# VH-VL binders against Uroporphyrinogen-III synthase (hemD): the designs that were tried, part 23

Target 1, 246 residues: Uroporphyrinogen-III synthase (hemD), of Chlorobaculum parvum (q59335)
Amino acid sequence: MKTVLVTRPKHQAAPFVRELEQYGLSTVVFPTIEIRPVAGWNVPDLTKFAGIFFTSPNSVQFFLKHLLQTAPDELKNLQQTRVWAVGKTTGQDLEKHGVSIEPLPKIADAVNLMADIDPAEIKGQTFLFVRGSLSLGTIPELIAEFGGTCVELTVYENLPPSLEDTQRVKDMLAEGKLDCLSFTSPSTAKNFFEAIGSKELSDSVQIAAIGTTTSGALEKMGIKVDIIPEYFDGPSFAKAIAEALK
Below, E stands for the ipSAE of ESMFold2; O stands for the ipSAE of OpenDDE; V2 stands for 0.75 times the mean of E and O plus 0.25 times the DockQ between their complexes.

## First folded at step 14 (VH-VL; framework fv_durvalumab)

Design f2 (from e5 with light chain S28E; at its last look DockQ between E and O 0.33; V2 from the best seeds 0.00; counts 0 for: pae O 11.3 > 2)
Fold by ESMFold2, look of step 14:
Structure f2 (fold): chain C 246 residues (1-246), chain A 121 residues (1-121), chain B 108 residues (1-108)
Amino acid sequence: as target 1 above (246 residues)
Amino acid sequence: EVQLVESGGGLVQPGGSLRLSCAASGFTFSNAWMSWVRQAPGKGLEWVANIKRDGSYKYYVDSVKGRFTISRDNAKNSLYLQMNSLRAEDTAVYYCARDSLDWYTGYFDYWGQGTLVTVSS
Amino acid sequence: EIVLTQSPGTLSLSPGERATLSCRASQEIDSDYLAWYQQKPGQAPRLLIYGASYRATGIPDRFSGSGSGTDFTLTISRLEPEDFAVYYCQQYYDSPRTFGQGTKVEIK
């Protein structure tokens, strides 16, 4: 039976594990992004922003929970502000709270989201980016490049995997017990190799990336990517992995 | 406008077989995950089976594994449940249900009227 | 498998009263993967609430959902005659999807 390492955050891993198991694959869950809420931040005056960016369902979840607890009147302001989300899950979470979102990008990443925004709409304006501790700097960098200002608000933290779990994965790699390493974001990949402390992999280990942003990050690290699905969703990713391991 | 219409229920002896059908309209059937959910007389709801939007993967509750087969025909906007080796405890109203359109969710936003399956005598 | 336990089994109330229905999960359900359904006699279930707290299309605001972790609540702020029915919670966090056993809300 073939075994797939799953690196998604713990609270998001179960649907993907179920997909892999439906194909008869064994799984090892090793979240390389452990998340917790950041305490002590204040909801800013949302009326002073020309727009707000969310790049993760986690950023939406933690931002809205804190907003509703400490400054519920600001929900009205959020509902009247331009809001961008990178993916359908992130966008749906916002819409469930009455927040209208700008059109979603075809590819769920920050570069494609920003590509559809006229730089003239950014120039001289101030934006809010609601982020996690390891979020990429793409949005702030492009806003600054186009003459805008980006206020960054960190609402959750990402923690490395435990030493015990890390040693278990190292042992499984050395013993040939992992057939595929799967990655769903650049951060899952970067954190994995940082935790393992080595990029040395047996040729028998397949590397799966959910999409081109993740595969690009792996390739820049010198890691050959073997598997990329046709569609960048969980079911298509599980299918591509299962087909490659047969 | 979403409509789900089940058919094929009836009386069958233990060990027998039935095939349930569900005709779908009012949405893009090929983009939706679909489920069968059943309810024994006087009892609560039990999810039975689920099928991926392209039909390539199927999921079952343990009590029906190896006996029931879910399938779909996206060209005909139809969902099916082949029920073999039926037992008295399979007696229930069987509902066709649309799963959420988001691959992270699994609530059932639209339900058919149900079709009764009775396994007796 | 995640077991959902609803309480009480039956609520006997009058129109105009507030109904509070509980659903407890056997393990934590992150990201609010909890739904509520209403079922009237001889009818199919109807989705009321998804994501623990979001009302489905066309559901009046007297229905509200709350909760997190293992403890979830459906509240009907002012019962109408049409609200006397059986209510089910359902989790969609883990496979298999499971329902609670139901709470019947009946006329006192």
Scores: ipSAE 0.006, ipTM 0.441, lowest interface PAE 9.6, mean pLDDT 86
Fold by OpenDDE, look of step 14:
Structure f2 (fold): chain C 246 residues (1-246), chain A 121 residues (1-121), chain B 108 residues (1-108)
Amino acid sequence: as target 1 above (246 residues)
Amino acid sequence: EVQLVESGGGLVQPGGSLRLSCAASGFTFSNAWMSWVRQAPGKGLEWVANIKRDGSYKYYVDSVKGRFTISRDNAKNSLYLQMNSLRAEDTAVYYCARDSLDWYTGYFDYWGQGTLVTVSS
Amino acid sequence: EIVLTQSPGTLSLSPGERATLSCRASQEIDSDYLAWYQQKPGQAPRLLIYGASYRATGIPDRFSGSGSGTDFTLTISRLEPEDFAVYYCQQYYDSPRTFGQGTKVEIK
């Protein structure tokens, strides 16, 4: 039986694990990032912002969870504020709370998102960027460049894997117990190899990326990608891996 | 407004077949995973099957595997459930439901009114 | 499969009272993959809560969800006459998705 390493956060790994198991694959979950809520922040007066940016589902989850718990009345304000989201999932999560989002960028990244915004709408305005600890500074930088002000609110943090878990994975790799390493984001790829401390892998280990963005990140790292699914979703990804490993 | 309307329910003998339909409107049907959920009279809810947005993946509860087939026609905004080899325990109101997530598991954010299937000799 | 057990089976309360409904999973559920539904007689279920604690669109703030791991709670802070119904919890952490057996909230 072939074994696939799943690098998604633990709380997000289960559905994918089950999908892989349906193909008769064994799985090892190795969260390259542990996600935890940031404590101690207060929901700001959202009416003070010309717009709000969300770049990840986690930012929406942690922000809204805390908002609903501590300042539920601000939800109305959020619903009345212009909101930009990077990515379909992020947008959908916001819409589930009655938040009207601006049109999604064709390419789900911060650069393309900002490219779709008229600089005149940014100039002299103040925006809120709800982010994780590892979020890129692209949006704040571009807002500043266009003459706007960006207030950043970190609502969750990313933690590296434990030394113990890392060593376990290293041992498995050394022993040839892993047949495929699966990555679902550039960050999972980056964090994985940072944790492992080496980019040297056996030729018997296949590298799988859920999409071209992830694949590109791996390639930039000098890692050859062996598996990319036809569609960039969990089921397709699992299928692609299964087909490659049979 | 999202609307789901089931049809095709009725009385059928054990071993018989029935095909349920669900007409969807008010959203981009082709972007959503869809499910069937059933409820036996006076009982709770049971997920039956779901299908990926493009129909490439189908999942079933074990008790209906090999007997039921879920399908969809995105051009017609329609979801179907072909039920063969029906059993008395399949008697239930069958609900069409929209899956909230782009995944084979999720919650159901919208439901139809349901259609009653009665399997009895 | 993951079994969800709801309690109590029946909750008899008066309008204006606080209702607390429990849902216990047979195993831990990551990311709080739990939803709550309301079903009135002769009607389809209606989504109330998803992700254990998020209210669906249009759901009054008197409904709230909480919990993690194996223990989850739906709270109705102040019962309205229209709130008397059967409530179901549902997990979507693993396939097959499963529902609790339901809690009936009835008027005292």
Scores: ipSAE 0.000, ipTM 0.487, lowest interface PAE 11.3, mean pLDDT 91
ESMFold2 (binder alone), look of step 14: mean pLDDT 92; pTM 0.944

Design f3 (from e5 with heavy chain D99E; at its last look DockQ between E and O 0.01; V2 from the best seeds 0.00; counts 0 for: pae E 21.6 > 2, placed apart)
Fold by OpenDDE, look of step 14:
Parts: structure tokens; sequence; C-alpha cells
Structure f3 (fold): chain C 246 residues (1-246), chain A 121 residues (1-121), chain B 108 residues (1-108)
């Protein structure tokens, strides 16, 4: 039986694990990121912003969850504000809440997103960047470069895996007990290899990425991606992995 | 507008068979996991079965395993439930339901009006 | 399977009052994997809340979901006449997917 490493947060791993197991795969859950909500922030007056940026599904989830709990009336304001999302999943999550998003960039990264925005629209304007603790500062930097102001709102934080769990995974890799490493975001990939401390993997280990953004991140790290699903969702990802490991 | 319309319900004797159909419209049918959920008269809801978008995987509640078969025809935007060896406890309104289109399937964002299956001697 | 237990079985209230419905899971589940449904007599269920706290499209603001772990709550801030119905919670954290037994909100 083939074994797949699942790097999603614990609270998000179970459904994916089930998908994999349905194909007769064994799973090891190794959350490369534990995600927790940041406490103590208030939903700002969204009408004061020329636009809002979201770069991750988690930023949308944590932001909207808190918004709906503490300031539900602000949802209308959000729906009336220009909103940019970096990726398809992020955009879809926003749309689920009736939020209209600007066109997605062809390449799902902050640089390409900003490249699609007219600098004239940024100059003199104030934007909100809803982010996690580990989010890149690309958007704020570019906004500033174009003469705009970016307010950053951190709505969730990421925690690294424990040393004990990390060692366990290292041991499994060394023993050839893992057949596939699955990554569902650039951050999971980055954090995984940072935790492991090495990019050297056996050729027997397949690398799976949920989509092109994640794949791109891995490739930039010098990691060859072997598996990408047809659709960038859990079920499709599980299928792709199962097929590759047959 | 998303629409789901069930058909095929009726009266059947214990041990008999019945095939339910669900006609879907208003969305890309081939992109959605689909489920059957049933409700016995005066009782709560019970998930029965679901099927992957491409039909490659099917899952069932334990009480219907080996007796019920879920299937779909994406070209016809149709979902089916073949019910064999029917029992009195299978008596229920059967709902066709679309599953969520997010990362994980699991909640049902659209429902048909249901079709009644009555198993009685 | 994960068993969901709803309480109370019946909630008798008047229009304009606040309704609080409880759903307790037999084990801890992530809040992203709990949904709430409304069902009126002779009708199919309607999705109200997904991910424990997110309103489905078209659902009024008076409906809200909260909770985590094993305890989840559906709140109707101000009951409207059309809100008197049966409400079900449902988990999709583990297979099989399961529903609570329902809470009936009826007119006092």
Amino acid sequence: as target 1 above (246 residues)
Amino acid sequence: EVQLVESGGGLVQPGGSLRLSCAASGFTFSNAWMSWVRQAPGKGLEWVANIKRDGSYKYYVDSVKGRFTISRDNAKNSLYLQMNSLRAEDTAVYYCARESLDWYTGYFDYWGQGTLVTVSS
Amino acid sequence: EIVLTQSPGTLSLSPGERATLSCRASQSIDSDYLAWYQQKPGQAPRLLIYGASYRATGIPDRFSGSGSGTDFTLTISRLEPEDFAVYYCQQYYDSPRTFGQGTKVEIK
C-alpha cells in the first residue's frame, strides 16, 4: 500500500485523507502550518478603501468569519468594494459571500496581480490587504511604489510543525515509507522543506501539487513536481495522486 | 437557476425494485458531486449515497450497501438511484441534492422537491 | 459515525423573539464542516449555513451560525413568521455524512 503525506492543517486534512483512503492509499498527516485566528482586530470601515486584496483562502475565511460574527452589516460594504484575489480558490470563496472580484491574474501571484492594475488607479488611493502572518509583502510594496497607501490586516497566524513530528517525517522519508508528498499551497511547500531542512528526496518519492501556483512555488525551490490534478480541488487531487501511484 | 427534479417514486412491495431519476439544470452538472438524501415520514434527514462528478467513485450509507446503486449520466444531466431488495424501512421521500463546489464536498446547497417511495406489502 | 444531537427538540417562540438552537457532535469537528438547514412542511430542506458560520446565498442576516469543536449554534435574531420550521444540522467532516434529529421552531 502506498503512503501519501498530507501537509494541510489538521482541521482541513480529514476530508482529503478520506478521499485518498478511498483509493486504497495510506496517509500521514503532517500539518506544515497550523492556522489560528488572530484575536483582537476589528473590521474596519471598508468604505474608506479604494480596494481590498486577498491572497489566500484562509484570509477570506478568517476575515469573513469574523466579519459575519462581529460586523455583519459590513458585508454589504465589502460587496460594494473593489476586491482583488490572487487565486481561483480565493476568488471563489469571496464569491460565495456575494463579493464581486476583479479579474484574476493569469498567473496566480501578487506580482502578476498588481501588473494588471493601472498604476494610475493606485496613486493617491488607500487599499486594504487582508493577510496571514506569513503573507508576502509584495502587494504593500508595490502599492507604495505606485504612490498608494496599503493598510495591512493580519487575520490569521501560522505555526510551524513540532520538532517531534518533523523528526517523524524525516525518519519516514529516510526509511522509504512515504511514496508521495502532497502540497496544497505554496506555503505548505515552503514550510515543509523548511521544517525538513533539506530538499533532497529519494527518486521514489512523488511530489504532488494541487495546482499551478503550488507547482510553481515548488519548481522555484528546485523541486520537480510529478503530479498535478485536472481540477484544483481535493477530490481531483486525490484521484491524480492515486492514478500516479498505481 | 439551479433546478433538480426527482422522479420514479411510487409504491413497491418488500423485496421489490425501483429506480429513481433526477434531472438537473442551471449548472454544469459534470462538475458537481451529487447525493441522495432521504426522509422517512415524520422523521429526520438521512444521507443515502453520493457520486463523484465523473462517476468514478460512489459511496453509500451502510444500511443500503449492496442494495442501492447510485449512477449518473452527465450527457443527460441526470442522477439515478437503483434500489433493489427494498425494505419497509426504506420508505421515505428521496431528495436529489447537489453537493458543494468548494474544496471538500459535503454540504448540500441545492435540493429537489423529492419523490416518495413507499415500501409496503 | 459522528452523531449530532440537537436541542431543544421543540422551541416555542413568538415572532420577534430570539431563537437559539444547539447542535452537539459526538466528537470534535472542524467548524468548516458543519451546515444548517431549514425545512418547512411539505418542502425540501434549504441550506442556511455552511462552514458553521457562513450564510448561504440569499439567507437573511437574522440567521447566524457559530461554534467549534463539539458545540454549534444557530441563532435567529428576530423570528419572522416564515421562520417557523424544522432546523437540521449536518456534518461533512467524516463519512457517513450525518444530520441532527432536528429542532422544531413553532409559534407559541
Scores: ipSAE 0.007, ipTM 0.495, lowest interface PAE 9.5, mean pLDDT 90
Fold by ESMFold2, look of step 14:
Structure f3 (fold): chain C 246 residues (1-246), chain A 121 residues (1-121), chain B 108 residues (1-108)
Amino acid sequence: as target 1 above (246 residues)
Amino acid sequence: EVQLVESGGGLVQPGGSLRLSCAASGFTFSNAWMSWVRQAPGKGLEWVANIKRDGSYKYYVDSVKGRFTISRDNAKNSLYLQMNSLRAEDTAVYYCARESLDWYTGYFDYWGQGTLVTVSS
Amino acid sequence: EIVLTQSPGTLSLSPGERATLSCRASQSIDSDYLAWYQQKPGQAPRLLIYGASYRATGIPDRFSGSGSGTDFTLTISRLEPEDFAVYYCQQYYDSPRTFGQGTKVEIK
């Protein structure tokens, strides 16, 4: 019996597991997209910063959720502060809350974002970087390089799969017990390969992506996608996997 | 200023053991995947091992599997490489290197000065 | 394992000349998963390029990377005296990570 790895969050996996099982497929659930808020931080006085950086929609959402719950008057200060977002989605989330953002970089990464900022505007100034636990230190390092100060505020953390579950999946891969890895979003794929720490896969392991956005992310990671359904929904995904695994 | 400082290298006989350390400063150590990369005298670079930000995943080049163990202590900002059953071909300068984990990139943006391991009778 | 083959092995040039260094992968890789490093004698490597074409922090504009698939290039548009060193490409697409054997850029 062919076995399919399911990487979506635990509460969302059950309907998809049922679809796969009705095709006679076995499943292993290994959620790779779990994020939780960091407790214990306070919204700082935003008027003390020359600007604020966000590099993820998650950092925006967790920061704003906590801000609105505990210090709602600071939203006005955020709306009056210079705010940079690396990507379009991050910028759109900020704009939905009335926050004006600086021009987006042509290439959505921290180096290109910082390259568009005059270093003279950074020197001697203090900035806030709202981040996740796994965010890179590029922005703080570049701000320091330009003579500024960066306060880092971690507002969410990624919840990686347990060491035991990760080792079980690695063992199953090595033993040829997984026939297909299924991904339903770019983050499920990214987090899976981050957890495993290797893109090395047997040629017999099929890679399934629910749609073109997920398959595009896998291709950018250098992972060839073998299975994409005609329609981007759970039943069609299960059908496409079942047909490919025969 | 990002700083990586290796220590623990030296002369050891074949079959012996060494423990390398790397002290990190100038960045949030627990945010980074860390690697060991080695360079045999007069030769090119060889990746040896890496370890995930929280220590939950470790990977090794085949030539050291079962002999080397990578580990980290995030409270002490330190990376380690326990090297057992050393062989002559393990003779190299060993570099501590910081990997980027922006989209699981695996390139090395900061390097230590290296520590020399010589395996010889 | 992906083998990276660099050419030429040695490139003898004068300051002010353009250097073109090649790196060929044994199988196609995503252009985002290739890096270039500079190493001077007795020193650790220094990151120049990541993602095939993005300059690392503090790397001057004379260094540029390009390429896709199996063929990648590091270009130094106008060699300065400090650019004479060994250059390595490195893939991080597949495990194990591998480096090319190096190209030495030396003064003619």
Scores: ipSAE 0.000, ipTM 0.380, lowest interface PAE 21.6, mean pLDDT 85
ESMFold2 (binder alone), look of step 14: mean pLDDT 93; pTM 0.947

Design f4 (from e5 with light chain G51D; at its last look DockQ between E and O 0.02; V2 from the best seeds 0.00; counts 0 for: pae E 11.7 > 2, placed apart)
Fold by OpenDDE, look of step 14:
Structure f4 (fold): chain C 246 residues (1-246), chain A 121 residues (1-121), chain B 108 residues (1-108)
Amino acid sequence: as target 1 above (246 residues)
Amino acid sequence: EVQLVESGGGLVQPGGSLRLSCAASGFTFSNAWMSWVRQAPGKGLEWVANIKRDGSYKYYVDSVKGRFTISRDNAKNSLYLQMNSLRAEDTAVYYCARDSLDWYTGYFDYWGQGTLVTVSS
Amino acid sequence: EIVLTQSPGTLSLSPGERATLSCRASQSIDSDYLAWYQQKPGQAPRLLIYDASYRATGIPDRFSGSGSGTDFTLTISRLEPEDFAVYYCQQYYDSPRTFGQGTKVEIK
């Protein structure tokens, strides 16, 4: 049985893993960035805020997970508070929890989100920015610029893969246990090889990229891409990998 | 209040089939990943299967793959486990459990009372 | 799969005493994706701790979770009569999710 390395975060890897498994492939999930909750924070009184900003699905998941377990009563407060989301997925995740969101920006970034807000609504008001450790400070900066106050709450952090996990993958590569490395973004490719610390791979290992952008990134790194699907989606990607490994 | 109520357990012969049901209330069922977890008599806990909110994805422990099918009816707030080709080692109390939010792999924050499945000749 | 080994198998204590339960993973559990459950005879498990150190809603503060990597601990600072039960750890770092074999906390 052929084994494919999946470099997506674990909680986001499941759909693709399933697709691969349908073709009789084994999978190893190796997130190139570890996402972990920040410990020690408490759910604030959400009624104190004129609004709340979310910029990633992870921020929603980690925030709500902790909220529901430690301060479930605050969910109502969240549902009654103006909430802004940068992207469609973030917004949808909030809506799943009964949270009404403000209109999404046409362009899914913090600058455009803030551009859609009347500065008069910001002035003199206090907002909560639920963020990850790598989140940009655009929203807090703009809020401040408009005369508002932004409280930042970091609910998750991004870390490189652990040394142990990295070594595990290295060992698997050395032992010929991996037949394909799959990448779904330029960042996953970059982070993977950074973690591994080497671009030297056995000829028996095939490199798969979900699309031309990812492939281009790999090629720029000096990595030859062997597999690109016809369509740049999970199912097509899995199919392409399966066909290449049979 | 969150409530999960299992049903459908009973005595079956090896090779037989059984369908378990779980009725959920007290939360938006359609927003939750759901799992089945089993416990053999006098033994520990074993995750069996889980299903995504919309049922689009299903995952199983290896020992039940090809034999068990997890499904859900969000309109009825119900979770199901179709068990075919049952074996003696499948004997257990089967718990319906709510997965933690939208995580593929999460903890189980609420559990039903369980329903006993006994596979014996 | 990740194997969780709990120790001791049985812990005999008296009410009012401190209980320390260990859960060791066969590999590092990144992100501290570990939960603890309490199960009393004839009852379903009850979530105590998630993400290694967070108490679930309604769980008394005498319960605490700690640890990272491969070693995790559940502590009951002062045992109450209702705390005598079986305790399970569970990892959700990788699939399949797995449980420890359990530690029975019994009355001495």
Scores: ipSAE 0.010, ipTM 0.484, lowest interface PAE 9.5, mean pLDDT 92
Fold by ESMFold2, look of step 14:
Structure f4 (fold): chain C 246 residues (1-246), chain A 121 residues (1-121), chain B 108 residues (1-108)
Amino acid sequence: as target 1 above (246 residues)
Amino acid sequence: EVQLVESGGGLVQPGGSLRLSCAASGFTFSNAWMSWVRQAPGKGLEWVANIKRDGSYKYYVDSVKGRFTISRDNAKNSLYLQMNSLRAEDTAVYYCARDSLDWYTGYFDYWGQGTLVTVSS
Amino acid sequence: EIVLTQSPGTLSLSPGERATLSCRASQSIDSDYLAWYQQKPGQAPRLLIYDASYRATGIPDRFSGSGSGTDFTLTISRLEPEDFAVYYCQQYYDSPRTFGQGTKVEIK
């Protein structure tokens, strides 16, 4: 019985696991694209900022969830503060909580957002940027360029796999207990090899990529791809893996 | 313009059978997963079944497993639902729907107008 | 299976008002796997929002979606006469895919 490593988050992996099991395959779920709330931060005194920037629905959702649980009185201060959102969907969750947002940029990116702000409103002022661990540094860089100060608050992180789970997968690879590694995006693949710390694999381990974007990323990393499905969907991917592992 | 047109609904007695059809146009039918979704009179929506673009995989809600069979004919751009051993609780408007092209699961971006199935003595 | 509970059951409003519709899941779901539909009498559902917050093609920007975990919201910023309909949320996070029971938005 052959065993397939699945690198998607558990809730997204479940239909794929069931499909693989229907083909008589065993699975190990090792998610490599998780995000989680950052622990240990407190909502700052929002009255100390001339304005607040959000560039992702995730930053809004994690910030507001924590604010409402730990410092609900600060919601009024947020509602009275200037707030920028890069895109409409980011801004709409803020508006649902009574937070007025500044006009949206025509192009939903940080450069265009900042281009609509008079640099004189930035100079000498302090701003809050609510971000994730991998958010781009564009907002802080442009605020500094305009003579302002940007305080960055990280409220969620892109999570590498746990050390315990990583060691378990390393042990299974070393013992020949994994027959196939499956990847459904460039990020699942990149994060996997970053976590195990080596791109060297036994020749007996098959590498499956759901499509050409994922296989291209693997090949650029020096990883030979053995399995690509005819169609880029879950059932086709499971079938291609099952056929290759016969 | 995407169009989905259902047919084959009607009145049937409990224990009877009925076959629904859905004619598709305005898109490459063979590239799409397809679903049936039903709505009992005055009630909400319930997903019933889906089928892979080449017909090789079919999935059903538990309440219809063993009684309903989804199928497709890509040469005729047609989706079918064979309904056997019908029960009163199967009474609904049945919609043909195009599944999104994502992964294994998704939302329904185009819907037909529906066909009414009534199961009563 | 995941049960979606919509509230209120009926929302009576006038044209020009803001409508806020809630969808609560029985289990936490990823916001990427929730959709909203509009259904007018005698018509099929029409997709409004997918992946919790993205508008479908041709949907006016007065429609917006948000939410995470168990709490999701559809907002219509200024009701137009054509917006009086029943609205359904749908999750595609876990099998089987399920819909909420609907919220009717009716003219006051």
Scores: ipSAE 0.000, ipTM 0.439, lowest interface PAE 11.7, mean pLDDT 86
ESMFold2 (binder alone), look of step 14: mean pLDDT 92; pTM 0.945

